# VH-VL binders against Protein PLASTID MOVEMENT IMPAIRED 1 (PMI1): the designs that were tried, part 34

Target 1, 154 residues: Protein PLASTID MOVEMENT IMPAIRED 1 (PMI1), of Arabidopsis thaliana (Mouse-ear cress) (q9c8e6r131to284)
Amino acid sequence: LVRIGMQKLSCLLSVEVVAAQNLPASMNGLRLGVCVRKKETKDGAVQTMPCRVSQGSADFEETLFIKCHVYYSPANGKGSPAKFEARPFLFYLFAVDAKELEFGRHVVDLSELIQESVEKMNYEGARVRQWDMNWGLSGKAKGGELALKLGFQI
Below, E stands for the ipSAE of ESMFold2; O stands for the ipSAE of OpenDDE; V2 stands for 0.75 times the mean of E and O plus 0.25 times the DockQ between their complexes.

## First folded at step 14 (VH-VL; framework fv_bermekimab)

Design r1 (from q6 with heavy chain Y102F; at its last look DockQ between E and O 0.55; V2 from the best seeds 0.00; counts 0 for: pae O 8.7 > 2)
Fold by OpenDDE, look of step 14:
Structure r1 (fold): chain C 154 residues (1-154), chain A 123 residues (1-123), chain B 107 residues (1-107)
Amino acid sequence: as target 1 above (154 residues)
Amino acid sequence: QVQLVESGGGVVQPGRSLRLSCTASGFTFSSYGMHWVRQAPGKGLEWVAVIWYDGSNKYYAESVKGRFTISRDNSKNILFLQMDSLRLEDTAVYYCARDQPFTLFGEYYMDVWGQGTLVTFSS
Amino acid sequence: DIQMTQSPSSVSASVGDRVTITCRASQDINSYLAWYQQKPGKAPKLLIYAASSLQSGVPSRFSGSGSGSDFTLTISSLQPEDFATYYCQQYDSFPLTFGGGTKVEHK
C-alpha cells in the first residue's frame, strides 16, 4: 500500500564485527556476541560466534551478512537521487551466558548508507564502500566500545 | 527505435579543434546520462567522458581533461564533444553511448551505442 | 585509477565449446562490473551488468560471475555469432576503465 509506485532493491549488508574494547575488568571471562537484525522484526537476525573477554577486549574478527530489500521511488533522471524508504537495522552486544545484561542498542538506517554512497558518487565520482562504526557501550560495559565496519552491495 | 548517431569526425591537423555530435532518437534523451568512449585503431575501448542527464555534472578521463569538453542540448537531443588541442594519440573511433536506464545508484554502464565517428590526423 | 586486467588476450575455440574469460580489478569493485561484446567494425554491445545480470535480449548461454576483484564471463556453448572481442568495464568509480579485451577466434 505504502509502497505503491515504489521499486524494490536487493541489498547485501555486510557487518565486520571487529572487537569490543576497553571493557571493565569485571567483564573478563564473559562470552559475548554481537547481534544484527532488522529493527522491525527478529526474523533474519544474525549473530557472531561467542567471544570471550580477555584483558578488557573481545576480538570477534567476524563478518556477518544480511540479505534485505530496500524500497525506493525513482528519480527524474541519471544523477538525481532516488528517494529511499527507511531501512533501520539494530545492533547490540550481548552476553551469551547472561542474557539479562544490557549493554546498549544502536540503530543504523541502511537507506542512509545507500544515499550517502550515491551522493558521494554523484558529486565526487567515488562511492563510499565502508563505514567505520565505534559505539559506546552502556550498563556493565560502560566505558567500553564496540567497533564495526559496515558495507553494502547492491 | 532507440538510436544514437555520431557525426563530426574527419581528418584534422595536430593542435586543431574538432567538435563531435551525437544525435539521439527513440527515447527521452533528457532522462539519461551520456558517455563518450573511444577506440584507437586495433586497440581496446577507452572511456572519455560522461555528462549527467541535465548537464549538472561531468567527468573526464585524465588523458583528455583540460582539452575536451562534453556538453548536451536536451532541447535538440544532441550530445557534443568539443575536442581542443588535438594530439595524434587522440586518433580513434569515437562512440557516444547511453547510460543505463536505471538512474538511481550510479550504475555507469552503457546499454546503447552509436555507430561511431572516426577522427584521424594528417601530416 | 582502477586497472582492469583481462585474461586471456585471445582464445581459439570451436562451435559448441565452453569459453571462459577472466577479468581482474586492481582493487575491490564489489559487483560494479559490465561485460561487452564487439564485432569487427561494429559498436560494443552490452552483455552483462552488475557482474552477473544478463542484459535483456542477450542469449542465456552468456553468464557472468564474481565479486570483489575477480570476475568471469562464460559462454556455455559457443555459437558462430559469438566470435568477437569481449571487454569488461568497471563502474565502481571514475574514471571508468575497461579491460584490454579478449578476442575469441575460430580454432
Scores: ipSAE 0.016, ipTM 0.629, lowest interface PAE 8.7, mean pLDDT 90
Fold by ESMFold2, look of step 14:
Structure r1 (fold): chain C 154 residues (1-154), chain A 123 residues (1-123), chain B 107 residues (1-107)
Amino acid sequence: as target 1 above (154 residues)
Amino acid sequence: QVQLVESGGGVVQPGRSLRLSCTASGFTFSSYGMHWVRQAPGKGLEWVAVIWYDGSNKYYAESVKGRFTISRDNSKNILFLQMDSLRLEDTAVYYCARDQPFTLFGEYYMDVWGQGTLVTFSS
Amino acid sequence: DIQMTQSPSSVSASVGDRVTITCRASQDINSYLAWYQQKPGKAPKLLIYAASSLQSGVPSRFSGSGSGSDFTLTISSLQPEDFATYYCQQYDSFPLTFGGGTKVEHK
């Protein structure tokens, strides 16, 4: 599989991991981490330092940076618009000492963040710089939420 | 050969109107956004306006908003700047400039420029 | 509006010198910055886009660096044809704005 005619955009995904919060009391004392990795290649995973749950919260307050490329087809003058190839990342909370526990997975496609930023510039004259994410957790963490702030650098 | 040629500059009286034209050749004009950029004598560059490849979106510098109108005729490969209520501070060389071949990243920088047309005032 | 501050306003240099020009944005502009060269009586010419990407046909002695709010254009070994005025321009937000220019001139 080759990317004929595509151009490459170097990107840095920034992920501010704020907190996992509203966790059930049964999770107090667990050491949690948040992992971010490329969905398709499964390499280049980055994770937070462990954070212990106290009073239903794990307050990470840590920013992760992931280097990647996003491929795109440039527009041509014959009515074919430019478009980005998907660049999905997986995000998940995990228990450091109990890897068998599952709390859900979330996918963010960096190409869609880039497209949204471009659209805002084009139609409103200013770019989106940050996406606040607040994701519901599942499994043992059901009822809790994971708070993140995403951004990118080109 | 890719070319942009401005015309319509000259000496005008304050408060009057002037229409600048920019004739494009050597590329598919209807695939590119277009800009006007001006430069007062001995001064730096000042962005004036942009128009999308299909004319659907336009943006203006605050100093010209409400007085200047950017437009294009894709069938004739011509970019226009209608300048109304001209002021002495509008004295400049006016360049037309081509944006990139696509706005995939909100790219608003100019790779092809005309040689400019001078607008000055009799007072 | 994003103000672009260039420094120095002028540089006196000789052929072969390494020349560095800086551009500071009043706000974070990511890498949405272009550099232009302008010679007297001529239109500007695009050198660099996206802060560090070299435009096709521009000599490799030109390079751009920086992100966020601080940017640099470097000419690694000045040539006679490089005596000109250089402008940065941000395209992070409208209105598009240029720096005040840096004139590179014969010593």
Scores: ipSAE 0.413, ipTM 0.790, lowest interface PAE 2.9, mean pLDDT 90
ESMFold2 (binder alone), look of step 14: mean pLDDT 94; pTM 0.958

Design r2 (from q6 with heavy chain Y102W; at its last read DockQ between E and O 0.59; V2 from the best seeds 0.00; counts 0 for: pae E 2.7 > 2)
Fold by ESMFold2, look of step 14:
Structure r2 (fold): chain C 154 residues (1-154), chain A 123 residues (1-123), chain B 107 residues (1-107)
Amino acid sequence: as target 1 above (154 residues)
Amino acid sequence: QVQLVESGGGVVQPGRSLRLSCTASGFTFSSYGMHWVRQAPGKGLEWVAVIWYDGSNKYYAESVKGRFTISRDNSKNILFLQMDSLRLEDTAVYYCARDQPWTLFGEYYMDVWGQGTLVTFSS
Amino acid sequence: DIQMTQSPSSVSASVGDRVTITCRASQDINSYLAWYQQKPGKAPKLLIYAASSLQSGVPSRFSGSGSGSDFTLTISSLQPEDFATYYCQQYDSFPLTFGGGTKVEHK
């Protein structure tokens, strides 16, 4: 029912995984990865190659691409903007050889990025092209940060 | 039949004012953004201005900002371009054009165009 | 402002030829690009939107491709009615800007 009158937008989510930084010395030597997946299912998960922590940093410098769809109700001709259905993605750092360790989970809703880009163009005449994310880590990685650059292609 | 018809062009003296009109028919005018685009004789297309479906927001090319005003009367299905302080560089055919219905992704492209109205200057 | 560089400025072609027109943006514009056809004495006509989506009623011999900064309009087999000037236009940001045009002429 939710999809009645809705249209499908094909998107390519780009995730540039820059680095995990300021990691505690206890993490030196660990091999880390970053995983991105749909929040509701584990299907279509994408992850970086492992990067070893050296001197408190894992420098991934790897871009992930996730093909996905976002459903929306188009503008109704009465001045209402398009309404996008939520499309949340889950992002997390993991240790390849110690998967029991948890460093926090982060959610980004692609529909909100799209909505911000549309609103910016409509009201300011320019789009947001890239979102720089710097997320604090938790657990054994407390005090560290995960740096990402997000974008999308339509 | 979707149609746009411009009027109000003509020969004017530099520094004077002129108001162009664009009459819309065959669609719900108040649901669409509208543009003015101009083309100097023998030259390419130049975007001039856009106005939102409800008139609440407007954007202008830098070359006309402060001199031109885009407006609309949704009760009469008419788009206007008020052109003040006209200069020789404003010589062009002026087209009105229809945008998308309240843009899905800020999609500012024009699917219906009028025939154009010519603005020129006396010697 | 985003500059749109269109090439070639003109092309001389025969009916049946494959014609390719390019458009380069001065910065990444994603897929926010439209193509228009303008015949002498007439208003422009929308051919392609979103870089590659064909407008309703436009013959399938027209196609668009590209994303980012480099875009192409292709006419797979030129017809007599295709002799015209073609313009690209970006709508990634204001001001909206057009390429300088490409005139497709009868050889």
Scores: ipSAE 0.517, ipTM 0.830, lowest interface PAE 2.3, mean pLDDT 90
Fold by OpenDDE, fold request of step 18:
Structure r2 (fold): chain C 154 residues (1-154), chain A 123 residues (1-123), chain B 107 residues (1-107)
Amino acid sequence: as target 1 above (154 residues)
Amino acid sequence: QVQLVESGGGVVQPGRSLRLSCTASGFTFSSYGMHWVRQAPGKGLEWVAVIWYDGSNKYYAESVKGRFTISRDNSKNILFLQMDSLRLEDTAVYYCARDQPWTLFGEYYMDVWGQGTLVTFSS
Amino acid sequence: DIQMTQSPSSVSASVGDRVTITCRASQDINSYLAWYQQKPGKAPKLLIYAASSLQSGVPSRFSGSGSGSDFTLTISSLQPEDFATYYCQQYDSFPLTFGGGTKVEHK
C-alpha cells in the first residue's frame, strides 16, 4: 500500500568489499566472507568468496552487485525534495566454517545514498560516486574493521 | 499543447546587451526547470544555462558566466536570458528547453524545445 | 568538464540500413546520457534518456545502449524521416555537455 502512487526505478548496488583488518590473532586461519542482503529478506543475498585471515587481515578485493528496485515519489519541479521509500541493506562479516559466530551487522539505506547523490548534484553540480565505509566489528572480531566502498547505478 | 516560443533575437553590436524571452504554454511552467541551449551557425549544440523551477538555483556554462543571466517570471510563464557584454562568438540560435518533468537522480535533459531565436552581430 | 566525443561526424546511409552512432565520455557518467535528433532549421528532439530509455512517441527503431563512458544510438532500420543530425548529451555533472553531432545523410 505504501507504494501506491509511487514510481519505481531499477538500481544496481555495487559493494566493493576491500578488507577486514585489525582482527585479533585468534582469528588467523579462519575463512571469512561478507554478506550483503536486503534487510527484510535474505532472498537475493550475495556473498564474497571466502578469504582466509592472515596476520590479522582478510583481503577480499571483491565487488558484489545487487539488482533492486527503488521506489520514489517525484518532486514538483527540479530542485525540490523527492521522497524515496527506504531501501535498507544489511551487511555483515561471517566465518565460513563457523557461522554461529557473530561479528556485528551494519545497515545502509540505499535511498539515502541516492538522495545524497541527487542533492550533491543539484547544489554542487557533481554527483557522489562512492561511499567509503569503515565499520567496527564485534564478537571474536572485536577491535577489527570492515572496509567497503558503496556505489549505485540507475 | 506544450509549446515554447523564443523571442528577442536580432542583430546587435559587440559589447552590447540583449534580452531573450521564452514564453511557455500548455503546461505548468512553474513546475519545471528551464534551460537555454545555443547553436552557432553550422555548429553543434552548446548548453548555456539552467534555472530551477522556482528560480532558487542556477548554473551557467563557463563561456557565459559573468555575462549572461538566466531568470524567470512564473506568473507570466516566461523564461529570460539577459545577455551582456556580447561577443561575436555568441552568434547562435538560442533555444529555450524544458527540463525533464521529474526531480529524480538529478537528471537534466530537455524534453521540449522552442523553435529558437537568432542572435547575430553587425559588421 | 566532461567531454563528449561523438563518432562518426557524418554517415551516409540508405533507407533500411542499420545506423550506429557512438558517444564516448571523458569519464564515467553512469547512465546519465541523452540522445537528440535535429533536422535542418528545426529544434532538437529528445529521443533517448538515461542511456537506454526511449522517450514517449519515439519510434521503436531507435534504441540506446551503454553505461559508464561508452554509449551507442542505434537506428535498426533507417527511414526517410530519420535523415538528420544526432547529438548525445551528458548530465552527470555540470556543465552539461553535448557531443559534436553526427549527420546521417543520403547515400
Scores: ipSAE 0.661, ipTM 0.873, lowest interface PAE 0.7, mean pLDDT 93
ESMFold2 (binder alone), look of step 14: mean pLDDT 94; pTM 0.958
OpenDDE, look of step 14: ipSAE 0.017; ipTM 0.627
ESMFold2, look of step 16: ipSAE 0.410; ipTM 0.799
ESMFold2 (binder alone), look of step 16: mean pLDDT 94; pTM 0.957
OpenDDE, look of step 16: ipSAE 0.005; ipTM 0.608
ESMFold2, fold request of step 18: ipSAE 0.413, 0.000, 0.456; ipTM 0.800, 0.478, 0.816
ESMFold2 (binder alone), fold request of step 18: mean pLDDT 94, 94, 94; pTM 0.957, 0.957, 0.957
OpenDDE, fold request of step 18: ipSAE 0.593, 0.599; ipTM 0.842, 0.838
ESMFold2, last read: ipSAE 0.112, 0.408, 0.467; ipTM 0.708, 0.795, 0.822
ESMFold2 (binder alone), last read: mean pLDDT 94, 94, 94; pTM 0.956, 0.957, 0.957
OpenDDE, last read: ipSAE 0.565, 0.609, 0.531; ipTM 0.829, 0.839, 0.824

Design r3 (from q6 with heavy chain D99E; at its last look DockQ between E and O 0.08; V2 from the best seeds 0.00; counts 0 for: pae O 13.0 > 2, placed apart)
Fold by ESMFold2, look of step 14:
Structure r3 (fold): chain C 154 residues (1-154), chain A 123 residues (1-123), chain B 107 residues (1-107)
Amino acid sequence: as target 1 above (154 residues)
Amino acid sequence: QVQLVESGGGVVQPGRSLRLSCTASGFTFSSYGMHWVRQAPGKGLEWVAVIWYDGSNKYYAESVKGRFTISRDNSKNILFLQMDSLRLEDTAVYYCAREQPYTLFGEYYMDVWGQGTLVTFSS
Amino acid sequence: DIQMTQSPSSVSASVGDRVTITCRASQDINSYLAWYQQKPGKAPKLLIYAASSLQSGVPSRFSGSGSGSDFTLTISSLQPEDFATYYCQQYDSFPLTFGGGTKVEHK
């Protein structure tokens, strides 16, 4: 498609879904899930098992894996850095039994995680491998937060 | 024909200095990161140091940090290892090695090796 | 520092045997692992990079597998020229570190 002159990197995105926390009391008893998918398509979407809210928290403690490809232009000989094509993923909390409820959406571009990891190795001699995310929820879950830990493997 | 040739090894006394050289040919030296790796007689491989293609960054093994200095002269296609405050534990064959091309991608493995130069000690 | 542990330290084998060598990292190194072959009195030779990618010119009887912290090198049918010492090396972070080596020798 629009990847002329690029090479293909096979990746496995890992998403450790820790918890949804500080949820309003009105949400106690709801079964929640977390969905992760490519932003442009629902193909290959993954989600957690349902987790019931108890005392304002849904403790998922589940890791999701998403296979994907990231295209890049290799670094040329002298001094030119590799350039990665955007690979955005969409993350959202949902209520299994109340589909009308919306709690916000969040986007993470895997290409930016890969780029940061490469840059860290080049300039500091070690790679960043885990990104801790703590996202504020919206809608009926306002005041709550979703905690995740992201990583990737090549 | 891609080739790396080390020189400058020899017999020294502890506490003294020695300078190793590695002459590169058959490839664009200034486009590659370069490494030193050593091997004590009868023992395994130990990574010593790396220098970026343009000399901008250097990293060292803890066992040699502060005592050894890696450098390069891209106009002459020579890699150097200045070895100061030598210890008996530095006894080894020293290899220079070329990292694979395009390591700006973060892939630090060595695809071409020299045949090594021996550093040892006398009483 | 990332410690690399190779097992076994030596293997006694015959031509035609399948040989498997393992390498364990002290922490997750993704697939940033290379394998080298070294014959006595010679420089090391790169066999495999990125845990499983075969270097150009290396015979297809060599293969690598694994990710995370556990890796294997397999020689599917040992040839006379394969008697050597094999080293793994991580390049996930500096300092770069090698395993202790595995000597593959004549039975």
Scores: ipSAE 0.082, ipTM 0.700, lowest interface PAE 6.3, mean pLDDT 88
Fold by OpenDDE, look of step 14:
Parts: C-alpha cells; structure tokens; sequence
Structure r3 (fold): chain C 154 residues (1-154), chain A 123 residues (1-123), chain B 107 residues (1-107)
C-alpha cells in the first residue's frame, strides 16, 4: 500500500572490495571475507572469497554484484526530482573461521546514491559516479579500515 | 582469473571483410560493457567501439562507422567485431577491453584488456 | 570531438626520479579521465581512473591529479618496471579519445 503510485527501478549494485588495511598484527593469518546484503533480508547476500591477512592487510581485489530494485515517485517536472524509497545495504568484514568475531557494520542507502546521481543530471543525460568508501573497523580489527568502491547500473 | 583473448586477425586485401572475436573468461561477461580499441604499428591508442552489457546500445568511432559492427553473444562469452570494407588505415592491433563494472552512464574506462590480434593488408 | 594533448611525447629518466606527465583536454571533462600504462608488445594496463583514483594493485608511487581540462600523472620514484608508454583517456563523451602517449625511457 505504501508503494501505490510508485515506480520500480531495477539496479545492479557493483561493489569492488579493494582491501582491509592497517589490521593489527594479531589478525595476521586470519582468513577474512566481506559480505554485502540488503539490510532487511539476508536473501541475495553476496560475499567475497576468503582472503588471508598478511602484514596487516587482506587484499581482496574482487567485485561483487547485487541485483536489486528501488521504488520511487516520479518527478513532476524540472525542479521536482524523483523521490526514492530508502534501500539500505549492509557491509561488513567477517572472519571465515571465527564467525563470532565482529568488526563492525556499515550501512549505505542505495537510494541516496541514485538520488545524488539524479540531482546532478540534466535532461540531456545523467552520470552516475563511483563512490570510494573507507570505513574504520572495530573489535579485534580496531585501527584497521575497509576500502570499497561502489557503483551501480540501471 | 579474468581473461580476454582476441582472435580472427590476419592478412587481408583492401575492400574485404574480417570478423574478430574476443573470448571472455573468469568473470560474468553479461554484466560488463565491452570495447574495441586499436593501435596502428608504432602509433597510439584509438577507441573503436563499445557495446552495452546486454547489447542494448552501441557507439562507434567516426572512422569506422558504417563499416564496423560490434556485437556480442553473452551465452558464449564472446565479443565480436565485424569489419567490412576494410582499408589500409585499418591496419592495427585490435584489443578487446572490459569496461569497469560500475555504472553504464559515464564511466567508460577499461580495466581489463586482451593481448590483441593483428590485422594487416596485402597488395 | 574532445582532443587530448599529452606532454611530453617522451622523457628520459633514471631510477628514483620523479616523473610528471601532463594531459590537456580541449574542453572541460570534469574528472572523467583515465591513465594507462603500456609496455612494448603488451596490452595497456589501467593505472588511474576518475583523474585521481588508483586502480587496485597499482603501486602507490603512481598518482593522478587535476580536474577540468588539465591533468597530471606522477610517478614519485621511478622503478625499473615503470619504463613504458603512458596514455591518458577521456570518457566525458563519445567518441572516447586518448592522448598521443608519453614514452618514459632510460636516461
């Protein structure tokens, strides 16, 4: 009922997982993975292949893709841009062999990324920018950071 | 591993046709836009064509427009370049290249390249 | 079409040197610029995208800067494996266009 009159936009979220860096020495040898999922459900969750920490870094160099859709209210002309429904995604680093460890969770709203792109567009076309993300880690990985690159296709 | 392998190059006479192929492996081919870029011997890089991930859109360099056709078979992970009415100035190593995996709207740089295939001419 | 003017066409340098390559666009292309490295007989390799973003796996001695129409690729300390030809490429609009290239040679 909430989506009455709304349009559906199909998207492909691209997540380049670059690396987990500046990790404590105590994490050396640990196999890590990065998971990306919709906030509301685990369905459709994707994760990287395991990557072992070496010299304080896990270099994933892997791109994940997630198919999703975003709902929006159509624009009512120039100056009245489309309004998107929130579409939050969770990003988190995990230990493959120690799932009880937590290193923090980060949320990115895909609709905000889309909105930002739409706001910068003109009627001749729109450019969707890449977003570089660098998030601090917590728990055993305190002091470390996770580097990602986000983009999407429509 | 991510890999692109071009084939189909060779020696051809002017006015003839040639079909190049690029076989992709190690990634989800259907999720990426693909490009052809060529390089004449001892010269720089020249962009030739691009095709959308699903083939829904194509663009060509003016120098090849009307003569070259870019296409793809996502079921076989193959990119094609049909070259008709070939000219001496088409002499080059032809590279296929994968577009970066982000948006189809404005981020047209290439993160993976094949080894290239050479097209030359005989009199 | 957008013309990309790259300079210098060649540069002689020694290991450890700071090398700077410039690329100028005929119009404002914002940050829609990439840099590639090509060694003889090899395919180009992506180094930098979005004018200043380092591609994964590329050494940190490489950096890109600039916005609008003037761009710079910098190698802070040249290594033996860095002797190659470098190209800039704009992707602001079609047709995509490359610079003429800069060959980094041994002094």
Amino acid sequence: as target 1 above (154 residues)
Amino acid sequence: QVQLVESGGGVVQPGRSLRLSCTASGFTFSSYGMHWVRQAPGKGLEWVAVIWYDGSNKYYAESVKGRFTISRDNSKNILFLQMDSLRLEDTAVYYCAREQPYTLFGEYYMDVWGQGTLVTFSS
Amino acid sequence: DIQMTQSPSSVSASVGDRVTITCRASQDINSYLAWYQQKPGKAPKLLIYAASSLQSGVPSRFSGSGSGSDFTLTISSLQPEDFATYYCQQYDSFPLTFGGGTKVEHK
Scores: ipSAE 0.000, ipTM 0.586, lowest interface PAE 13.0, mean pLDDT 89
ESMFold2 (binder alone), look of step 14: mean pLDDT 93; pTM 0.950

Design r4 (from q6 with heavy chain G33A; at its last look DockQ between E and O 0.13; V2 from the best seeds 0.00; counts 0 for: pae O 8.6 > 2, placed apart)
Fold by ESMFold2, look of step 14:
Structure r4 (fold): chain C 154 residues (1-154), chain A 123 residues (1-123), chain B 107 residues (1-107)
Amino acid sequence: as target 1 above (154 residues)
Amino acid sequence: QVQLVESGGGVVQPGRSLRLSCTASGFTFSSYAMHWVRQAPGKGLEWVAVIWYDGSNKYYAESVKGRFTISRDNSKNILFLQMDSLRLEDTAVYYCARDQPYTLFGEYYMDVWGQGTLVTFSS
Amino acid sequence: DIQMTQSPSSVSASVGDRVTITCRASQDINSYLAWYQQKPGKAPKLLIYAASSLQSGVPSRFSGSGSGSDFTLTISSLQPEDFATYYCQQYDSFPLTFGGGTKVEHK
């Protein structure tokens, strides 16, 4: 609960929202957006501009940036590795003019992305720079997918 | 206080071997990754090798792979560089340098450096 | 291998001048960049890590900026002890690589 001995990393989460693809024809003409926010707090939510579905696709091609902090306990002198506190973000597709529609929600923990990048550098000598995400959609959008590219800056 | 002291440099013939040592004092040596970095006379810096705090992992520059071996003795606070099949292009001042503890965030930069030891060739 | 290109190779400057040194990486290295100072006959000294974080004991006239592939070391008001050669070094991936150096000389 209390962050005694914890240190803070200032981070910028980058979210390139590429497209919602393979959407059912019934969704053509809808205006869609993608929202990203911290899972635990509603403050600082960001979203894309609305993008209209045409021929089963909404091509956002928009990058969102979210400033945040990730807390960690430093490694100790007994060889214990640093441990990051969870930093989960919630992602969801929404219909601007039909708020009752739900297409699923997804969680990404930024601390796990950072940890994966550190591990790759330490054990493979190169970092993960980008995570390509293709998430299956649900509800009216079932069968479709949301394509994102995630990254972070320290 | 915190100090790194290299030794073992000298004048050798090409194709021979040489072992460099680096003695550490004033800090907990076994908590830090360690590097060798070299600098040819009048030239820039070239990273040579790194070894993890516990010796479990090592990386080398391509120019020295298969010829140089980095190692450490944590009980004696000594870093080593075994240099085999020496070439004229290995002429340089060799520095040992301290990295960060346990390479926590993939941090590979050197905050404490030794004075360097010179390796040169005759003939 | 990531190539680090420093510019300029040398700078003639006077005490009190603002000096800017540029380092360009051949690929995105995020902020995994360090700056070192080296005086003749001496070992390098760490100035900046993580592109912009000032090492303890380094005067505040030194600053680093940049992210991605373009980085800058700035000396806001050059002092006599700052005449030296400066190197950038990336640690985004192995092998670790240095820039070619920038020599800051008095006019």
Scores: ipSAE 0.419, ipTM 0.801, lowest interface PAE 3.1, mean pLDDT 89
Fold by OpenDDE, look of step 14:
Structure r4 (fold): chain C 154 residues (1-154), chain A 123 residues (1-123), chain B 107 residues (1-107)
Amino acid sequence: as target 1 above (154 residues)
Amino acid sequence: QVQLVESGGGVVQPGRSLRLSCTASGFTFSSYAMHWVRQAPGKGLEWVAVIWYDGSNKYYAESVKGRFTISRDNSKNILFLQMDSLRLEDTAVYYCARDQPYTLFGEYYMDVWGQGTLVTFSS
Amino acid sequence: DIQMTQSPSSVSASVGDRVTITCRASQDINSYLAWYQQKPGKAPKLLIYAASSLQSGVPSRFSGSGSGSDFTLTISSLQPEDFATYYCQQYDSFPLTFGGGTKVEHK
């Protein structure tokens, strides 16, 4: 992509993988992992350590970090905020020992989170919203859900 | 294991300067914002300063603004607090503390603390 | 600045007792509140974040509740190792501020 007149913002995406919950009994004993990657490429993908399902739950309690950058057009005054280029990330649960199984994929656009943050920040330590994610799972994990907490640093 | 170790505390005269250090180990230091928090003898906790993971942003308590400078060397996993124009009211144990990862989301709580280093004054 | 007021400043209790500590913010801080435990001569330890989320490794007898301006830390059944000073901390905005602390002592 040609990005004439755009600026680059470097950031650190933080993904706290809390747990996969309400999983069917048939999944008990499986080792699961959570993967976070850029949508456009597998490069830079990160994943949790394996976590075994017990009593319908896999408690990961792990934080993943991804360094990335987002392009944006600078703001032109208070009435014209910065415009960020889309930066989608994929999130998915996978079985470590059965990679053919699919439990669904979820997309989060980091640029939307950043944009919302920038719009609400006053550069004096103003607070930004927290993003708690709770996504339904599919396939063998139908009925279950994946709980995450998203954050970032600029 | 995750660990923070403060050093540089001691006895100082009013008006003098002191530099505190905090050495981090057991985690990716450059991925976390870091705080200084102090505690006067027999008193409560007082937040002092924070520095972003890459040093790009800093905030200070009003009580130390203009006198204290927070900095870091990510290549050495060290956090610093330069304290100038020290005052008697600066007497305290100084803790370095790790910020959790969601700094820009306003999640400024501290999940790892050092054991602290004491700063006191002599006449 | 946001003022955090803890109560009581001290409480005498026995092992097995239910202990409740309150923290009040001078303004609405949503759920941006943490609780710490500090024992004499030791560094503070994180117990609760986001007002009610239990930090990993912290016993389930600890719980946090509240939102807005009124918050509560509860120890359902006090254990010998729980005698300490507890602090609340707001992180709604800078400067970060702590409560005055609550010392839980032996009865």
Scores: ipSAE 0.013, ipTM 0.609, lowest interface PAE 8.6, mean pLDDT 90
ESMFold2 (binder alone), look of step 14: mean pLDDT 93; pTM 0.955

